# VHH binders against Serine/threonine-protein phosphatase CPPED1 (CPPED1): the designs that were tried, part 4

Target 1, 314 residues: Serine/threonine-protein phosphatase CPPED1 (CPPED1), of Homo sapiens (Human) (q9brf8)
Amino acid sequence: MSAAEAGGVFHRARGRTLAAFPAEKESEWKGPFYFILGADPQFGLIKAWSTGDCDNGGDEWEQEIRLTEQAVQAINKLNPKPKFFVLCGDLIHAMPGKPWRTEQTEDLKRVLRAVDRAIPLVLVSGNHDIGNTPTAETVEEFCRTWGDDYFSFWVGGVLFLVLNSQFYENPSKCPSLKQAQDQWLDEQLSIARQRHCQHAIVFQHIPLFLESIDEDDDYYFNLSKSTRKKLADKFIHAGVKVVFSGHYHRNAGGTYQNLDMVVSSAIGCQLGRDPHGLRVVVVTAEKIVHRYYSLDELSEKGIEDDLMDLIKKK

## First folded at step 4 (VHH; framework vhh_7nfr_2)

Design s35 (from b6c with G102E)
Fold by ESMFold2-Fast, scan of step 4:
Structure s35 (fold): chain B 314 residues (1-314), chain A 118 residues (1-118)
Amino acid sequence: as target 1 above (314 residues)
Amino acid sequence: QVQLQESGGGLVQPGGSLRLSCAASGFTFDSYWMSWVRQAPGEGREWVSSISQDSSEKYYADSVKGRFTIARDNVKNTLYLLMDSLKSDDTAVYYCARLYWERSFDYWGQGTQVTVSS
């Protein structure tokens, strides 16, 4: 980080909104734009995973620092600048109360402060950020450290919804917080329908599904069949085009009716064949086009011309 | 069906070297992290080393760091452990294991015995 950022802070979502995108300036379509999506930098996981014990909190994360720094440097070089950089959960590996959580958090904050201030950060909570079974205390800790766990914002007539998917996985210790999110979500989806938004897009850490709406419950990587169907139906009826998630550390997804489920692979630890990477998401008036890039590809060559041409069209 | 089969164990004198191999079949080998785990008689399992899908990342237990080298051949679907400067404390059954999220190791080989003795 620069000297000007030493001791400074990056913006956080507050009051269920993101101040970087004032609603009064962003309610109408302004033409095509793009954003960058990353998932699971998860400082500490690579070493923990390598030992076969993912619950040790992760005592080494130099590789995750280097990968996330490479991601930030690649993003900062893009021209035109992306509208925002979203991280789809599992910011750090150490669960609430685990060793090295504080050190992992402070290191990630330093790395993220290097993101160009013209590029707002959108932070999504994952299970490692608030616990597999969140509590009022773990949610409050996340909100103090990173910002609101769920919120909405508008960019050029497009509605973005950030959800805390841990309330859908296991709300048993904070049922009132889950109920509050459900009521808020129903209100946001109603607004999407009433305003005839250009697109509505959802970010949440846990995928609805990995391949198909009717797939079996994985009990970890996908939401339960009952829950995913209820959410998918709500999204479809409100005109949501796509849900972006992390959690799986592999690229995956599928389509249910007119709703795309896109699972993006990790900046950090890889559990499949995908390289460490970022997803470029282009939003046009008619469609949402996205492509996963390795960190090396994006760092060395930037975004391919076929995607950038979509941004230049008016 | 997933199968892992180790070979290359044996009796060796202190300071000697051995090369272990693990032949993998029944899955997309180049999609998984692979590991070596050992178990000495009457003791619990001890993680030894792990390697990422493309070999870009390798990790070692402190007890073997600088003496052992993990490698893989994705064309032959084979995992290797090159063991140098062997010590009596390295005596154990060495298992090839596949890393998996919900169970840290979901598949194990039958093991290959390494005995370091004068």
Scores: ipSAE 0.220, ipTM 0.662, lowest interface PAE 4.9, mean pLDDT 90

Design s36 (from b6c with G102L)
Fold by ESMFold2-Fast, scan of step 4:
Structure s36 (fold): chain B 314 residues (1-314), chain A 118 residues (1-118)
Amino acid sequence: as target 1 above (314 residues)
Amino acid sequence: QVQLQESGGGLVQPGGSLRLSCAASGFTFDSYWMSWVRQAPGEGREWVSSISQDSSEKYYADSVKGRFTIARDNVKNTLYLLMDSLKSDDTAVYYCARLYWLRSFDYWGQGTQVTVSS
């Protein structure tokens, strides 16, 4: 990595941490605050999906550019500024080795450069970013382009964990990388318990479940029942309150014991009734409150007063 | 039970116009992307056009762009294909299809024949 590469536009996670939020400044409660969550801008998917051939790399993505530009413009206008903007995976549609991948990546980088420099970007890997079955090579490509595939950071006394959920879906071609994430996650969850963080929040691309912990395996949109139960129990034991995901291109989720599973619909291609949108997440000392906004709603009206009033709590 | 039923096909002269309809039942129509796919004699299936749930997004094959218009009526659960400036190469059976993740098109109509000839 050269100095010029290191001086890139994004706050790339390195060494399993995010330098934009130094631990020495962020370990104590300094809320309330809020952040913005988007998922699946997935440049190329709308055209690929529309033709009935999602396996092509998608040869047109002008609509996704416009939608993501609208999202960035809406975020930049918010006052006060959000603490960060997290993208919950499937940044582009073209899988590793597919046509249009480089062009989609460069266009997304250009759009994301317009995000206010005061608002750090948090990038989560999705299956289209590293492959449905990741390899050491596809993970390394992602890390060179966007930053670490899993890492942790602190904001105002809250621990955030970013996980590579593709290791949970199919680790068959990189079992050692999956094992490394498992060990790292156990250490991070131990830290959450020992330091008595105000909240612990997880971002991963694939949802644990879409409606309930006991639901049937979808074989694509949710993690397998055995895997989701194991992860959910680990999260609950460590005091994790919520998991945020994309992948489903619809708003969904539910609650298992004291753990919320929140699935956010897409900035890009919609597969259900939800509008293209973003989720506003407000973190208070007592609870985490969130609401999905269409891009038009957020652009025209901003955040509703009931959520903004939570940020004004003394 | 999902059903898609096409109508409006027929014989038309080159340069003519035709409107295809697809009546959908057995599912929440306004929750799905819908498509038109055609199959010419002796050829494979060719995607023609797709429309998003709220009609905000429409896509067309290069061969029909500027001549065909896709539309939907979510109150009537009906998909339309408005075909202008028809060419002999547009001769095909036209199928209404529902878009579905992983399986692409999961439900198909029986098709309606469009023949463009003098």
Scores: ipSAE 0.385, ipTM 0.751, lowest interface PAE 3.3, mean pLDDT 91

Design s37 (from b6c with G102F)
Fold by ESMFold2-Fast, scan of step 4:
Structure s37 (fold): chain B 314 residues (1-314), chain A 118 residues (1-118)
Amino acid sequence: as target 1 above (314 residues)
Amino acid sequence: QVQLQESGGGLVQPGGSLRLSCAASGFTFDSYWMSWVRQAPGEGREWVSSISQDSSEKYYADSVKGRFTIARDNVKNTLYLLMDSLKSDDTAVYYCARLYWFRSFDYWGQGTQVTVSS
C-alpha cells in the first residue's frame, strides 16, 4: 500500500539514525544501487521572487506543488525502485515565524505522502527550514516536523551522513548544538575509517564551494573559506568521496583533491539556466556516478540506459 | 528589464567625501533590499553596505563603519552611498547591486570609479 492510500506519515530520522535502514542489515556491500536527490522545492520562493520581495514568506506556491508532484510521480515509476529519495534542504520558503510557513509545510507533507512506501525519504535541513542563524527553538521545530537535523545511515556497505550546515554558517545562537554536531561528526568519520565502508557520502544544504576550494567567500551560497577547508580536510581524511548540496538553485561544483563537491539545482525556483529537476546518483563498488535530469526528461524517458546498466546486477 | 545605473564617482583627496547615486528601473524598487559592493584593482569584490526596503535596517562592512552611510529614496527609485573620511584603500569601482538574499546579488550596475589619491 502506497503512503497516499494509507493516509500515512513517513518515518522520521530519530536517535541520529534512520530506522528504514537497520545497520545490522546494511553493513556489508550489497550494491550497486542508486538513489534520487532533489533540492530546494522551497514552496513560496517562485512567487516571492516574482513579486520583488524574497524576504516575504511567499503567498502562492501552486507551481512548486505541481513540480514536486511531478518529481514524486517520476520517482514512483522508476524500475528498479531507488533506495531512497533525499531532499537537500530548503523544503519551504517561509523562514521560522514567518507568514505562510504552516500552510507551505502542510502542503509539502501532503505531496511527500505520495512517495512509494518502499522508497524512504531522507530530509536535510536548509536555512529556510531552521533560519540563517538557527536557535534551539528553530532546530526543535524542524526535528518535530521532519526528524533529526543531522544523522547517519548505512545502505549496502555505504555510510551516508546528513549534516546541519547552518551550524557551520552561524552557530552564534546555539553554540552547544554546534559542538554536539561536531563531536558526533568526528565519531561518524572515525567509524567510516574503522569499518572500511565502501564509500562515505555527505548531504548538507550549503555547498562547501561552488567551483573551487580556494574561491572567494560568497557570504551566502558557499561556506566561508576557513570553514570549507577544515571540513573538506576532515572528509578527505575519513575517505568521504562526495558532498551533495542544494542552496544555489543552479548546478555547480568541482573537485578538491579526491573529494567531489556536487551542487544540485532546484525542484522549485530556478535562479540560473537549469531546468527544474532531480539528480540520479548511482553507487558502484568502484565509483559514484551522477547525472541531473529535468523533471520532464525523467517523467517521459526515465533514467538513461548507460546509468541503468550500472545499477542492474549481471 | 532590470537596470541599475551608478553615478557620483571621481577623484578625491584622502579625508574627502563623495556621494554615490544609483538609479534603479525595471522592478518594484521599494520591495527590495539594495546594496553597494566594490572592487579594487586586482582584487575580488567586497560587500560594502546593505539597506532594507523601508530603510529601517542598515548594515556595513567593518572597513567602512562610521565613515559611510547608505540611504534610499523610494519615490525616486534611487540608492545612495554617502562616503566620508575617504582613504586610499577605498579606491575601487563601486557597484549598485540588488540584494537577492543576505549578501548575494542578482543584478549589478555598470559601476562607478572612485579614486582616492593625493
Scores: ipSAE 0.000, ipTM 0.185, lowest interface PAE 14.5, mean pLDDT 87

Design s38 (from b6c with G102Y)
Fold by ESMFold2-Fast, scan of step 4:
Structure s38 (fold): chain B 314 residues (1-314), chain A 118 residues (1-118)
Amino acid sequence: as target 1 above (314 residues)
Amino acid sequence: QVQLQESGGGLVQPGGSLRLSCAASGFTFDSYWMSWVRQAPGEGREWVSSISQDSSEKYYADSVKGRFTIARDNVKNTLYLLMDSLKSDDTAVYYCARLYWYRSFDYWGQGTQVTVSS
């Protein structure tokens, strides 16, 4: 690993933590602050999906490059700088072992190297990054390329948890890895409860649900009803306030008890009415406030004053 | 009730032009990508072109690039395919189709025949 990758452009999670945010400096409340969330740049999807064949890696992704470059440029112009930029999975479209995967990966790395060095990248794995049915080999490939598939980090007294949601969708080929994440997650949720963190926030690629906890299984875009209820109850018991996800390529979500499920639409391919965009997330002592911005809106007008005023209130 | 109804097919000479239309009803048309797919006699379905919800993104099969133009009118709930410089190889039944995730095309029209012959 190069020094630029280890502590620079790709703040790769290692040992289930993120070195860009040392716990000894970040465990106490020192907000408010904000971060930027993007999802599904998914280089290769637009053309592949438009042809009716989305199972193979796409052979063209120039549009995704342009959109992701616009996103990076918009983020780099923000003042004050966001605490981090999180990408909520499906970094590239080509599944493990499929054509164009290497080329899509290298192009995305090039685009992401343009992110301001002061803004750490937080990378979440999606189904296209590790497979719909992950294996030890596909998980290891992801970890070598991008960093750990699940990890935790602290920012200003807030605990952030990044989960590999593919273990919740289909762990059949890697049950020991799924069990390891389950044990780790239970430990992190206990830490959240014991240390009385200001907030606990979860990032995972697959949404718990798209509209409500009791909705029918979609078999692709949401976690199964039994799984989502078990996870939601664990999160609520530990004081988790919000789960952020991608995967659906549309803005969606709802609330179950005091847990918000926020599904953010894509930087890349849009499957609904939303523009290509990014979500601005403001964290205050009392609440988490977020808003989806089109790439054009964020590029031209920046963040609206009502959100930015929240970070000035101490 | 989702319905897609094509029109505008016919017989044309090589080098000629046709405009295909697809009238959509029973869903929020401006919320979906729309596509044209064709099927030549004795062959499988071939994707021709797709258009995003707001027309900002358009894609074409290599065989039709520079000759065909896809367009939509979201007020009229209508999809178009403008076909210029037609070749005998363009002879096929042309289908209007709605793009949907994991099912690819979830609704299809009945098709309209395009025959390019002297």
Scores: ipSAE 0.443, ipTM 0.774, lowest interface PAE 3.0, mean pLDDT 91

Design s39 (from b6c with G102M)
Fold by ESMFold2-Fast, scan of step 4:
Structure s39 (fold): chain B 314 residues (1-314), chain A 118 residues (1-118)
Amino acid sequence: as target 1 above (314 residues)
Amino acid sequence: QVQLQESGGGLVQPGGSLRLSCAASGFTFDSYWMSWVRQAPGEGREWVSSISQDSSEKYYADSVKGRFTIARDNVKNTLYLLMDSLKSDDTAVYYCARLYWMRSFDYWGQGTQVTVSS
């Protein structure tokens, strides 16, 4: 049932907001905090990719379950608790309508139920969650299962924007939904300027770019040059400091003017030399500092003192 | 220049064993998943096995699971396939392949022939 599912084991976004952070309590700077970012648990991908047949939804995902359970356990042990845990898309591998999608979704929900209730979960849609070419139906399915595909929330005077980047990749089957997000985004960026937010931070699945704004179109891992430049310019003019993404299954990124593009490697399948891991993001009044940790590093040693000392800075 | 060179194939009797090797050069071997793919006479390519960068993940086709073991040596830039309890149906040219983005093997070796007969 959609109503029962909408009630949520997680803090599901509804009405383009996240109830876990009441606006009345979050409008003013409250001092430094941190959050944890993961990407691409993508249950099913390791097996599917290993066979060279990613058209199948992946018939085995025990390794992704173990990795994501390790991530949750590491996060739950952190003291002080992070403000939230964000997953930057590709929650499961099976595309809409593909075999194994329901089973992968049920297993991911079970794993995510183990996240400490004091740590809100922020969910970003990826291409495998809504389709490379989303439709009204695939977007609606995602929203019933996980919550709104785009929304905003405030934490201590910092604006967080979650975007559905598939509308930027290929809106051909749902142009009105893409237009609705564009109008909503322009409104949120205007609010950021009017309220003089401490920082504005964007989460979206597909990176604007992997190394530089002027890089060639990859046709999959980065947004097209025309699209990324339009978005980057909007973000810069509104004072957005950083965009966090997944999708690439490798750590990457760069800086364009005063905007940082940060591509975080995967909890699940790795396509490069990075270990399975999580990104720790510290937000201070002056700057945003982040570092990628392997799951083993974070679970065994926690967060390094140099990052945690930033939280203690008055 | 990326190169993959297989060796260790040959003629064996049913129930026998072989160890295939693939020498890799021209790229950062420990940054890539590696795979074995085979092609029997008159048939299409069949994926056999894959191994992650650090050997933490290994996957096998149902037809070879429990009989074949994939391994790698990142110091020697070498991929291995240890084949036990060989069957006539295992007769094929075995290719070493580098896994790339989505359904892609971007580099292939020349292949090594494995023939299982009495």
Scores: ipSAE 0.296, ipTM 0.695, lowest interface PAE 4.0, mean pLDDT 90

Design s40 (from b6c with R103K)
Fold by ESMFold2-Fast, scan of step 4:
Structure s40 (fold): chain B 314 residues (1-314), chain A 118 residues (1-118)
Amino acid sequence: as target 1 above (314 residues)
Amino acid sequence: QVQLQESGGGLVQPGGSLRLSCAASGFTFDSYWMSWVRQAPGEGREWVSSISQDSSEKYYADSVKGRFTIARDNVKNTLYLLMDSLKSDDTAVYYCARLYWGKSFDYWGQGTQVTVSS
């Protein structure tokens, strides 16, 4: 029986958890290990943006298909296999209700079906997946298509938190859903402290900041100063070491009071000078080490020995 | 200060060719997608072509596919539009424009006139 025969080709999050990692095997430190992070395949964006009209759904996305297929092929060739492949939001470009959304979604599902069955997919919602201003209906659509919009899972004693950052950006049409995530997050952070997790790591689409906690509000690429400071303080007090995000289509980030904000550049459309790529993240007992690879570098040479040496058992 | 300056327009016969240039200054040119946008007499702006930072991706309006070629020189900070098999419908002022997230095109040149005589 394949995952497709079981009614799905992805290890979808359900009930605020990910069944691919059984709790009985994952609650104690069993690292080191690594995972792969991608962001913003965003099928349709390259053509839409190239015309100067990002509000259209994008009527061509063959380039994004090719890039995402290259990413999947590179990941499948890695040995040992990564623990999971996380996509940090903006899976497709067409917003809810827009033309091309269904076609973009079906093409991305087809590409992602090629991911090795032993490598769980972790899917994070972005603004194009749920809307800049999410509603109960757009959240429900995402959950039916891809899995829960926020959830937690454990891997080898490390707690991973996936957050719907659109509730932080504009919760005005779904304040009860935002409140539910806030309460759930506080519970998860409490569990992280009580169980003395080896590390706690956060995935969310919108970065807290691009360079510094005190930077000005961008009104699109970063969370507002009041919101980012409140979240950063919660993360720091719970022992969260790093937040990984997409959204910016460029590599960026910084550090605030031992919390790393890591903004990873895109598989799809590039808005700066970075190549299309993936981030390799190595988790050891002492630290989290990561490096961005172009798709060509990862496809041709794999992961550099200095990173792979970190996953050797001491 | 961001500046974009077009050149190379002129009068040409149907079926002829022109090469437009756009000199860019005041920003990191190799960090931005660049575009050509035209405006015919009495018409709105029409997007013509765009090019990615490293030239790996190029897009064209259906009306110009196969006839126009977009190119850039990141050392010279210059954007080009090579126009072949020109038609009377290509008569327009051609603008160099910088693509920017959230603004579509945030900076524009002054334009260069292309006239294809009947």
Scores: ipSAE 0.474, ipTM 0.792, lowest interface PAE 2.6, mean pLDDT 91

Design s41 (from b6c with R103Y)
Fold by ESMFold2-Fast, scan of step 4:
Structure s41 (fold): chain B 314 residues (1-314), chain A 118 residues (1-118)
Amino acid sequence: as target 1 above (314 residues)
Amino acid sequence: QVQLQESGGGLVQPGGSLRLSCAASGFTFDSYWMSWVRQAPGEGREWVSSISQDSSEKYYADSVKGRFTIARDNVKNTLYLLMDSLKSDDTAVYYCARLYWGYSFDYWGQGTQVTVSS
């Protein structure tokens, strides 16, 4: 292992905060800026999906390694550097206790160590990281490996909230942990209102919805109708502008009142027509503008000038 | 309305070859992974092969690797399985199946019988 690898592999969230962004100086508007969002590298899924048996941990994931390495290389080449790189869950495919989980985890850690040290990593838990029905044990394992499952941080006057959406999907084995996140979230949303944040932005693995707030329950890719409406109303009341998610392995989303739901397709396995890719998210004082890039597009051409010009504005 | 219709099965001698086809309709075929799954008499379903939307990814069960080739024609909305060096153990009903989000097969054809016997 190199000294660079030893000195601060993943600036992990701890104590419900991210030390890479000290709250002291980040609470005031200092934009515009941008960040990069990826979802579902999900090492092992391509092979597991191909067999129709997603309960196996996926015994091959070389393709996901190459795709994620390409993503990291593309991000490292960007100038100016993005403020952070967020991964919106399903870091690996093998669920807790399944074969290949340890090997997939170590390979992903190795790939992510190549991210430029000036670009903090923000890691969001997905159902494969914690289990479809999380337990205290699976949450604790995730927190030991990757950092806190929910936390907040500030960048240039913008509040970012990372949520464990598995507590919204099925909290039956950990109701106290779900209640703790709910209480913490209400406190964070209160802070957003009190501090008059420029924007509040949420990252969670499972989308509130794929197209519309009133859409039918999918029972897997969207949160239940009662849950999504309750969360959306809380977010709107607090001034949250957008929720970013993965999980669907396709680009999707819609708008409910003044809240945008943005679903990003995967770095890893694709379930639709979208290429393997990353989302570029530009934050200005007035608005949040984003665009999905294939890995090849971002590697070869970088970010288009119309988005980069937004970053040059006062 | 999603439809998958297999053809090309039949009786063949050991060591012979068959080409199975699956005609797909009622959905955007080039947006989905497609698979072949077989079921031998008295057995459960066994996955055989899968192909990605653009044919860049192909996977095979160890039992058929090197003998079978999966292919697709997105213009014709057709999935193929080219079966070489057939063995008695390959005797089964072969189903065309669409891989679905939610990590399962959501639509199946009616199947085409392959019998390898001498």
Scores: ipSAE 0.074, ipTM 0.570, lowest interface PAE 6.3, mean pLDDT 89

Design s42 (from b6c with R103E)
Fold by ESMFold2-Fast, scan of step 4:
Structure s42 (fold): chain B 314 residues (1-314), chain A 118 residues (1-118)
Amino acid sequence: as target 1 above (314 residues)
Amino acid sequence: QVQLQESGGGLVQPGGSLRLSCAASGFTFDSYWMSWVRQAPGEGREWVSSISQDSSEKYYADSVKGRFTIARDNVKNTLYLLMDSLKSDDTAVYYCARLYWGESFDYWGQGTQVTVSS
């Protein structure tokens, strides 16, 4: 879909790029900078989960609205403003074709309209957004509603890659679309190997792993062992330093060689001991530093000085 | 070995109160949502209430809202259901259950009988 068709809410990724960050203006190192990462606002899940039937569309999501509004308000108050706000998938709970999907989508759009126009939104598809087994139709629906399911963009000399991880989980109904992403990804990773790329960072909904590259297959929360190893090796060879994901509704992750896997807990429903929150990610010339904040911490106190001082360093 | 053991059920008159307990063992209790589910004679299972890990979120079935309170003690690994203004329709076996992604309720207790009658 064209940028004109996106309307006045926010600019959608289109043509495998994000217009808010034109490559010609962003290819040179201009850091340090920071961005905010959230995951799984997943309007409808808390009520569905609480009843023991998390596969239904969830008929109530007022709590998720309040939590996401709190997140947006906290982000809007930050000074200096973050470069962008990325949502790492599962935007709403109702899967394609399920009841409440349209209402959940319109409510999330309303909440996201409140994000400061100077802070671009980066939207990553999750399994609930596209389906556990995506089809050409579910991918097209997502692209019309939210923008491209995979794309790249540059910020201050750093390459960001957004991937549709559902093609890695189960491409059986859309093998040609999976092949297209694989070919595009290999091209982007080739570009990332260029010496002028300060860092390469990946966003995808499903984690490669939750704790270790050699961990057993969970069959839902992590990618299969064969798939995660192939992807991790490709990322490492291209110089990718970190993969950020959601999906698990708990903070998790680990390191494989020089690649960090960072799993961020949810804005919405929590499945572990973490508070509802957001991750602050600081990008310096030498390293990527991040910290998870509860919504209350970020709303009341903002970002801690030790992280903000990294942005002020010459 | 995961175990959930309910207690506190019994016979009570309409309008009375009961406190159910569920002792949990064999897992990190403070990392899981916990629920109460009941089964009335001749009926299917009905979800009653759920509580988040830190007690910040509590949900109730419409039939029990304002009368029942769910609580937990993460130090004692115990889940509670405080039942006020009991009605004949509350007569059921009450089960403690652990919420788990992929299996919904993956572990259940043996149940405790609540009978509301004169």
Scores: ipSAE 0.295, ipTM 0.686, lowest interface PAE 3.9, mean pLDDT 90

